# Ledger of designs, part 2: VH-VL binders against o95248r204to337

Target 1, 134 residues: o95248r204to337
Amino acid sequence: SLPVSRCSVALLFRQLGITNVLSLFCAALTEHKVLFLSRSYQRLADACRGLLALLFPLRYSFTYVPILPAQLLEVLSTPTPFIIGVNAAFQAETQELLDVIVADLDGGTVTIPECVHIPPLPEPLQSQTHSVLS

## First folded at step 2 (VH-VL)

Design x02 (framework fv_daxdilimab)
Fold by ESMFold2-Fast, scan of step 2:
Structure x02 (fold): chain C 134 residues (1-134), chain A 123 residues (1-123), chain B 110 residues (1-110)
Amino acid sequence: as target 1 above (134 residues)
Amino acid sequence: QVQLQQSGAEVKKPGASVKVSCKASGYTFTSYGISWVRQAPGQGLEWMGWISAYNGNTNYAQKLQGRVTMTIDTSTSTAYMELRSLRSDDTAVYYCARDLGITIFGTSYFDLWGRGTLVTVSS
Amino acid sequence: QSALTQPASVSGSPGQSITISCTGTSSDVGGYNYVSWYQQHPGKAPKLMIYEVSNRPSGVSNRFSGSKSGNTASLTISGLQAEDEADYYCSSYTSSSTLVFGGGTKVTVL
């Protein structure tokens, strides 16, 4: 059996693919806003846990809310970095966000806004990514 | 030339063990995983397990747990798969394949395959 | 144990489009976007045709396309050609962090 955190990491890679997960990892490291969308609360919790596990041993010091209550959707407009999950029922409310990276767990896609610049992957993940994709 | 070269055919008795080798060339061995897949005569593909060439971490198919061991030798860019307590239904072509999963996290898909090693288990 | 379900055979004429289904559960095909398709000619090792549901490796004809809806993934071969006659296998990641294959589909070009 795999430890829970390693299982969550594997699920995240399988749901979004290697390139997308590494983009989210770099976004989190470089203090960008990451929003997960899913109709499944379990998928939201698993994805957020998986991204935090990838950051180990670094501790994430910004807003971390794996399942954001509908009453708090205005938090998505704050200027500070975050890792937040929102039920896809509220996806329409997220369409006007300009600087938020949106990971759609149900569709398996990651949308990076044109104004967001994610730096190259840190080693050894950058070497692994180049080797896997090349 | 990017390739995986497997060891030659083996004939074994029931109860014996077999160890198949898979030598990588033409790419950075430690940047990929190696999965092992077998195919009994006239049957479909069956995944046996995965090993990271980066750190030697493994994950095996549940039905083979306890009978299979996968190892790597980074100095020779070679992966090994040992299957113990052989039965007649272990007769199959055994493939090694380059696994494009994240090397530290596990299996995904296979873009490069060895030619296969026929293992025949017969009394 | 049940692997992913594929039809045993599919046939078509040159120039036709054919589709091969691969049905699993929410714990494999339905749960993850890690579905791959492999082509195998007799006596040869499998060849990757599609990875991560719908992506084609370099060198694979754009006549091959992949998709997924719910628990069923599909491989479509358009403009069917004689050399497409082969066995086709789907595979998927599972909730147990393992990989499973479909039973295989023999494609015959009539």
Scores: ipSAE 0.006, ipTM 0.577, lowest interface PAE 11.6, mean pLDDT 85

Design x03 (framework fv_daxdilimab)
Fold by ESMFold2-Fast, scan of step 2:
Formats: structure tokens, sequence, C-alpha cells
Structure x03 (fold): chain C 134 residues (1-134), chain A 123 residues (1-123), chain B 110 residues (1-110)
């Protein structure tokens, strides 16, 4: 399909693998904080675009900054959901973030903090609201 | 049996602060979040903010930022809401309500409510 | 002021069906399927009646149903009963990751 199968989506799958990409998709769909790390600004831009393409036709209405300037790193402490890319040169500054899902594009890993629960399928919030109600 | 027990009624003067407590029982406190919702006499419901009992993360209504602080004490399964610089229009019944531990779409689903704490602000 | 628009009052006779509307924007009701409805009797805390537009919690009568079309969510009470007389509030998640309530609707049963 044209929007979902675009080049940026294929690149994201190649960088992180299918399981990690599905985790990020579910995280974005359930309004978690997603942080991409890479030394390459091109990889950051491509990954953020790929994740937005996977959400189509859903519009992402929260903070979306594919390349966050170093002087704005405090934005990562915001309580609201986001999709943000940060140069890996600043990875040490991101270690104090306890509720952020970190996708390391250079290492091909996704780290989900112990306090964050992502449903196994993008069904998506039924599990959370069901557990609240039951 | 889920219960949220709130502290008793308060009478305050303008400019004072009030701290309302909400003691949870009958569930794993740290698996949920607590929202605070107020209702002025004869008026509708107003969401004030949310706190995760898991990690203490908070998100406040923009109108109340700078005046409200929400905290938790996991050892007593108690949530607190402190409102500062009280005005006469802060006179309301203040409710705590249980929701998702994450400020997500589900966080607006409040399945259990405290009975409310009346805070009267008058000179 | 309330962010979501509800009629101030709706009335009906026992056995009738009534509907309460809740109108927002594309940044809340229209943008998300995360609308809840609460029932409040005088002097009591609100009670969850509907969540996620149309889902009913355990213990809530199937006479209560929820729906949404565009920027307007609706709560329908079929087979209206005396105990349904109460204030009803809608709420919605917003694009600012906040929660907002409607102004409330007083339901009067004849």
Amino acid sequence: as target 1 above (134 residues)
Amino acid sequence: QVQLQQSGAEVKKPGASVKVSCKASGYTFTSYGISWVRQAPGQGLEWMGWISAYNGNTNYAQKLQGRVTMTIDTSTSTAYMELRSLRSDDTAVYYCARGSRWLTYGSGTFDYWGRGTLVTVSS
Amino acid sequence: QSALTQPASVSGSPGQSITISCTGTSSDVGGYNYVSWYQQHPGKAPKLMIYEVSNRPSGVSNRFSGSKSGNTASLTISGLQAEDEADYYCSSYTSSSTLVFGGGTKVTVL
C-alpha cells in the first residue's frame, strides 16, 4: 500500500527488525514517549517519518520533533507523549528519563522502561482500560 | 473491594493552601493512577490533574499549573493534592478518582471515586 | 466554562428513550475514540456508565448505550426509569494529553 509501504517504513524495519518496529507502533498508538537515538541525522529523520507512515491514516497530534536541538533537551522531561529524535552524542543526558522508550537506530535495539507497558497487539487501549475497570 | 477514602471538609481564607488526602485500599496502589476532579457548588466537573502511583509522574490542567502539586506515599497507599493561593472560586467538592497508571487515552476512565472533600474558601 | 457542549436538560417519561449529545472538536471527541460518560445523583460522587465511546462497565444496565458521529458523542438511555434521574457528564481525552468534561445534562423523569 502506498502510505504504509513507503521507503522510510522499509528502512525502519531493516534497522530495528519487525518485533521492535511493532513495539514502537503500539507505543505511539497508546501514547507513550518514543525517543530515537542515532549519530546520523538522516537516520533520525527517516525513522521518525517511517513511524508516522505506519500510523497512517491516524494523525499524530502530540510533540513530533525528528531532530531535537541540543538547547531544547529539557523537552524530553515533558509529561506528554512524543516522538522525538536526538543525536546519540547526547545519549548520556537521556539516561535519567525513566518513562521513555528508547530506540537506538545505530545499535538496532529498543529499550522499554520497566514502568511502561505496551500491549502485544495494537488493539490498543482495551488492555489498559480493562485492567483499570477490572 | 476498592475504596478511596478522602480527608474531611476544610474551611480556608483567601491566599491560604489546602492539602486533601485520598487513601486507597482493596487493590495494588502502584498499578494505577489517581486523578483529581473538582466541582464548584451547582457547577460541572473540572479535571485538575493526574499522578501515577507507580512512579509519581504528574500532569496538571494548564489553568492550575503553578498552584497545584500532587504527590503519593506508597507506604500508606495515599495520594495528596495541594492547592495554593486559594481564591473564592476554588470553593468546590474535590474528588480523587482511580484511572490508568499512564497518562494515555485510558487515563480518562475513572472506575472508582472517593466521596469528595468540601473545601470552602471565604473571608 | 466547560470544553464539551451538552444540553442543560433532557426530560422523558418512564419507558421512553432519551439521548444526550456531547459536542467537541477534532482535537478531542472527533479525534479520539476515548469518550466516557458519568452519572451523578445529588450529593454523590460520579459513577462511570460508558467508556471508550460505547463500552459498558460490569454492573451498568444495558439500557445505557453510547455512540459517536464526527465531533458529537451521544448517550442513549432506553426504557427510562425513575432512578435514571441524575446529572450526566461526558468526558474526552484531548490532543494536549489532558482530560476535559462537558457542562453536564440534568435528566428529569416525569
Scores: ipSAE 0.000, ipTM 0.518, lowest interface PAE 17.1, mean pLDDT 82

Design x04 (framework fv_daxdilimab)
Fold by ESMFold2-Fast, scan of step 2:
Structure x04 (fold): chain C 134 residues (1-134), chain A 123 residues (1-123), chain B 110 residues (1-110)
Amino acid sequence: as target 1 above (134 residues)
Amino acid sequence: QVQLQQSGAEVKKPGASVKVSCKASGYTFTSYGISWVRQAPGQGLEWMGWISAYNGNTNYAQKLQGRVTMTIDTSTSTAYMELRSLRSDDTAVYYCARVPYYDSSGFRYFDLWGRGTLVTVSS
Amino acid sequence: QSALTQPASVSGSPGQSITISCTGTSSDVGGYNYVSWYQQHPGKAPKLMIYEVSNRPSGVSNRFSGSKSGNTASLTISGLQAEDEADYYCSSYTSSSTLVFGGGTKVTVL
């Protein structure tokens, strides 16, 4: 059986696919705002843990809240980087955010706003990483 | 090899119960879920429910709620589906199928299927 | 909840493109990007062809493609081949957190 952190990484790849996961990894490394959406609290927790596990041994120094309470949605408007999960029941409240990368775990998509630039992994590292993760 | 091996055919009387097994091999059982889908002779596919091998959480089709129970045995990498109060219209081939997500909302598609178990319910 | 609506049969000649529709409601096909398609040959278990509307599993021919518009999902088979003759089923997640299947479409290659 897989330890929890490796199971969480496997879930993230299954939910989003290799290209999207690499985009989120690069976004976290370059101090962008990452928002996970799902109707499943378990999926939110697993995705956040999975992204954190991919960054290891690098410590994530910014706001990390795998399940954000509905009454604290204003935290999403902070200027600082984050990795946050929000239940998709509150997705409408997140539509006005302009600089947040949104990973919809239920739909399997990642939306990068026009104003956000995520650099790709340099070649040959990107090709090697895809080869290892495929 | 990656496979789901199902138990053999069953013949039951109306009112009885049946328990079908689905033994997984060739992959990490607890990283996936298992769904059950049935198909009456000459008819289409009908989803029955899903169970997470990761945490044992279940979700059942509404019309089968109260008649179906799904369980897992992680020590043998086996999923089970028990259907009670059998009727003649429960006659079908019962498939187990792998779901590549292991949490309670992740039963959206099936990437590996068992060969099916024929359950015949007759008077 | 009723099954999703598919045409009973679709036919085409080798090399032709055919499309199978799968119509639901805003509480299933229209409400979620969780549509999958399965191919079933007589006497065999179903095989996944498309998942989450348009994603293709490894090993499935690029002749198969999926799309969705409103409450209707579609499976398109280009360059139709004899081996494509089978039953095809769509499936969708629902607002009640369950799955439903379409009635199935028999594809005949003339």
Scores: ipSAE 0.000, ipTM 0.523, lowest interface PAE 14.2, mean pLDDT 83

Design x05 (framework fv_daxdilimab)
Fold by ESMFold2-Fast, scan of step 2:
Structure x05 (fold): chain C 134 residues (1-134), chain A 122 residues (1-122), chain B 110 residues (1-110)
Amino acid sequence: as target 1 above (134 residues)
Amino acid sequence: QVQLQQSGAEVKKPGASVKVSCKASGYTFTSYGISWVRQAPGQGLEWMGWISAYNGNTNYAQKLQGRVTMTIDTSTSTAYMELRSLRSDDTAVYYCARDYRGYSSSWPFDYWGRGTLVTVSS
Amino acid sequence: QSALTQPASVSGSPGQSITISCTGTSSDVGGYNYVSWYQQHPGKAPKLMIYEVSNRPSGVSNRFSGSKSGNTASLTISGLQAEDEADYYCSSYTSSSTLVFGGGTKVTVL
């Protein structure tokens, strides 16, 4: 059995795959905006927790909201980095976001806007990230 | 194998519309966009627009001024490009191309369809 | 929107190096690292040769290299071979999230 944090990391890899998770990890390290979408609040909570766990022991010091209320969708227009989850019922409200990396947990995809560059992770970080789950 | 299979050649009269299809296979369709590029005989490449297979968002070249519409059908992994009010100078080979959005790189057009010749003549 | 400027033609002998320029503005080539180069043989669809200024896709010969200085990107083909004879196009994303192509350069191998 795995501790809760490690279980959340494992679930994130199952939902998105290794390359997508490495993209999100690198995006968070380089202060980009990461948005998770799912119809399931459980998937949103697990994914946000999993990404935060991958950053440990680094403290994530920007906006972190695993389930964003519909009344606060305007927060997605902030110029500062974030890790935010939004129920897919509100996906239409997110389509105008030009600089946000969108991780669709239900579809298993990550979409990186053309204006966003995520640099590759230098070794040994990629190898270390793979080995944590192998 | 990544493949983009386009519909066959079309001959149209001025004023008509044409709708070209592009069926994707060999990858997760909704993880990428599709761009449309045309090439008139003996001329260079001209970008027409882009559609996201993820959310259906589009961005069109200003020159086409509402004459073009791009759509997707996720159930068949197919992108469509409709061009209206055809003129003789719309005669071209029309290409669809996969628009890549990778984590550590982004490049447009890593795979192309073979092209669809659209001839507009009276 | 403005197209990118390329020379109409460049020629070289087998084994030589040639360079093709692609000049834009600060709103496209100069502003972003989204410059790509495509090779097109007669009657064929274009093939991606270079992306993000200087990166090569898997399967593209290391004889092809890309660079950028200010508003001008360059494609260099070293060890020129007969099969390199083709049209070459540069492209760049713009500040309005659209894409523009260069006019194309015909490479002739003498």
Scores: ipSAE 0.000, ipTM 0.507, lowest interface PAE 15.2, mean pLDDT 82

Design x06 (framework fv_daxdilimab)
Fold by ESMFold2-Fast, scan of step 2:
Structure x06 (fold): chain C 134 residues (1-134), chain A 123 residues (1-123), chain B 110 residues (1-110)
Amino acid sequence: as target 1 above (134 residues)
Amino acid sequence: QVQLQQSGAEVKKPGASVKVSCKASGYTFTSYGISWVRQAPGQGLEWMGWISAYNGNTNYAQKLQGRVTMTIDTSTSTAYMELRSLRSDDTAVYYCARTKYYGSGRYSWFDPWGRGTLVTVSS
Amino acid sequence: QSALTQPASVSGSPGQSITISCTGTSSDVGGYNYVSWYQQHPGKAPKLMIYEVSNRPSGVSNRFSGSKSGNTASLTISGLQAEDEADYYCSSYTSSSTLVFGGGTKVTVL
């Protein structure tokens, strides 16, 4: 529902901060691969839901799996865009992914590989957005 | 600076073999693959195959399977491409190129490229 | 023959935008986001211009952009300049775990 979506968005900002959330938003809009890592399945589900809520009313038409089973880790190597969450217990297996944006929800960091280009929002939109979200 | 240095030009007779070397510097050799691409005079680019500098795994273009062998020497950061049973239509500039390798086992773009090695096959 | 189809030549005047198509199948261009583009001047090795469909390496002008729709990838050169006159090649990963090139497009700046 709408109240749950708004709560998930707020949690995402708390976990990663404004700048990182804007990077993930732009990455999803430009059809990149976004991977969330956390030891907490609830945190993974909340973050994935929060990112989808930020994209509303745009429909996300690619792979969306908020909690990926360990048996399906090969899905992370697919060439198509995605929003996927993986338990941090499998973090070692994700280190080989050279084209994936990794958002570590437990550490509060976002790692963008050198081969991934995420365009910034043009001025004044980026400055206005950052100011409003502060 | 990241660069690939190739061996010098070769002139061979039909039926002979040629082995071209490609020495890498300026990056961690085992983090990328090496592709070999050839170009006959006035013609387009033709991918010959790829080798992982990490584990030596190779994939070759179907047309060249059975005639080409790619190897690596991690101690010297050098890749090699040997082409056997040479024919006149193997006359080409042979390039090595650093190839992006993904943890999935897939690979893609080439950067940088060696300057090329001209191999002339003539009787 | 080339696995990917490119027009043999494209011409434009300085300042114009030109687009080069690269058409494959669902087992290469359509199936993977591993399309790259290369510029080659006479007597020189190719230079990477675009990788992974739309990304530019450091040092490549933002006049060059890449895109893909279905089985066709495109390289667009905006604000065409004399130094853009060259051969351009596309490349893609395939479902056979190989890489293939297009036939190349000669860009002429009139």
Scores: ipSAE 0.000, ipTM 0.508, lowest interface PAE 16.7, mean pLDDT 84

Design x07 (framework fv_daxdilimab)
Fold by ESMFold2-Fast, scan of step 2:
Structure x07 (fold): chain C 134 residues (1-134), chain A 124 residues (1-124), chain B 110 residues (1-110)
Amino acid sequence: as target 1 above (134 residues)
Amino acid sequence: QVQLQQSGAEVKKPGASVKVSCKASGYTFTSYGISWVRQAPGQGLEWMGWISAYNGNTNYAQKLQGRVTMTIDTSTSTAYMELRSLRSDDTAVYYCAREGPLWFRESYYGMDVWGRGTLVTVSS
Amino acid sequence: QSALTQPASVSGSPGQSITISCTGTSSDVGGYNYVSWYQQHPGKAPKLMIYEVSNRPSGVSNRFSGSKSGNTASLTISGLQAEDEADYYCSSYTSSSTLVFGGGTKVTVL
């Protein structure tokens, strides 16, 4: 069987597709805010773990909270980069966020705000990342 | 015993930078955050920002814009606060204080352990 | 200017009860239950007295209690004692995940 981290990467790109996963990877590397939404806590945990595994061996040094409690939703307004998962029941609370990349795991979509520009990774990093997902 | 020990007083000229240290002991450093709060002579408390000792994530007061940087050194259980482009109105006692990380459900949003303060005087 | 409004001073006699108000907006005190109160004696660091509106840390006297109604939080000190003479500051988290303080209240025990 596959190690847990490789399994999580496979699940992530099956849910979002390779292009969206590459966008999230680039966003994480370039210090952007990434928010995962799902009604399933298991999907949130798997997606966050998958993105973190894709960054390996690079150490993610910012806020990492795969399942954010409802009591702490104000953390989403922090000015610093993050990888955070929130239950989609609280999606209305995220509508005012202007600089957050939202990955809807249930809908299979990634929404990048108009004010956010994710630069493409320089070679060979972009080709290496694509190869890991292929 | 849980405590935070701060570096000694500093005297700086306008335009200089100051870096204050805060050494933690008596608890698991990486389980908490550190807030920085300053107090000008005869004035009230002003929050400067917060850093997670778990992952180094920071959140700064908007008024300090690009002038403040907070860091941690987990090998020495020490937090640092560097303030650049010093002005006379940056003269204050600078405190570090322990605060629970926001992702811990059992943590509270209160500063329960404080350093004794570091006086930073900015004068020409 | 401080972000949260406190009275500059409050006075009382030993054994009396006093209350200090802390008024903000719906984006801080009114929007969240993350209000703390700090006591500061001259020349000393602040001490946490109340967190999350009404909770007391271990070692803080039950004479200190906190509450909130709308955009106003309150600290009540019952059975006022001479050692309660100090400056008191409220604080609250904001909708921007920052923290703001009140201007402080000097409590005098007459």
Scores: ipSAE 0.000, ipTM 0.517, lowest interface PAE 14.6, mean pLDDT 83

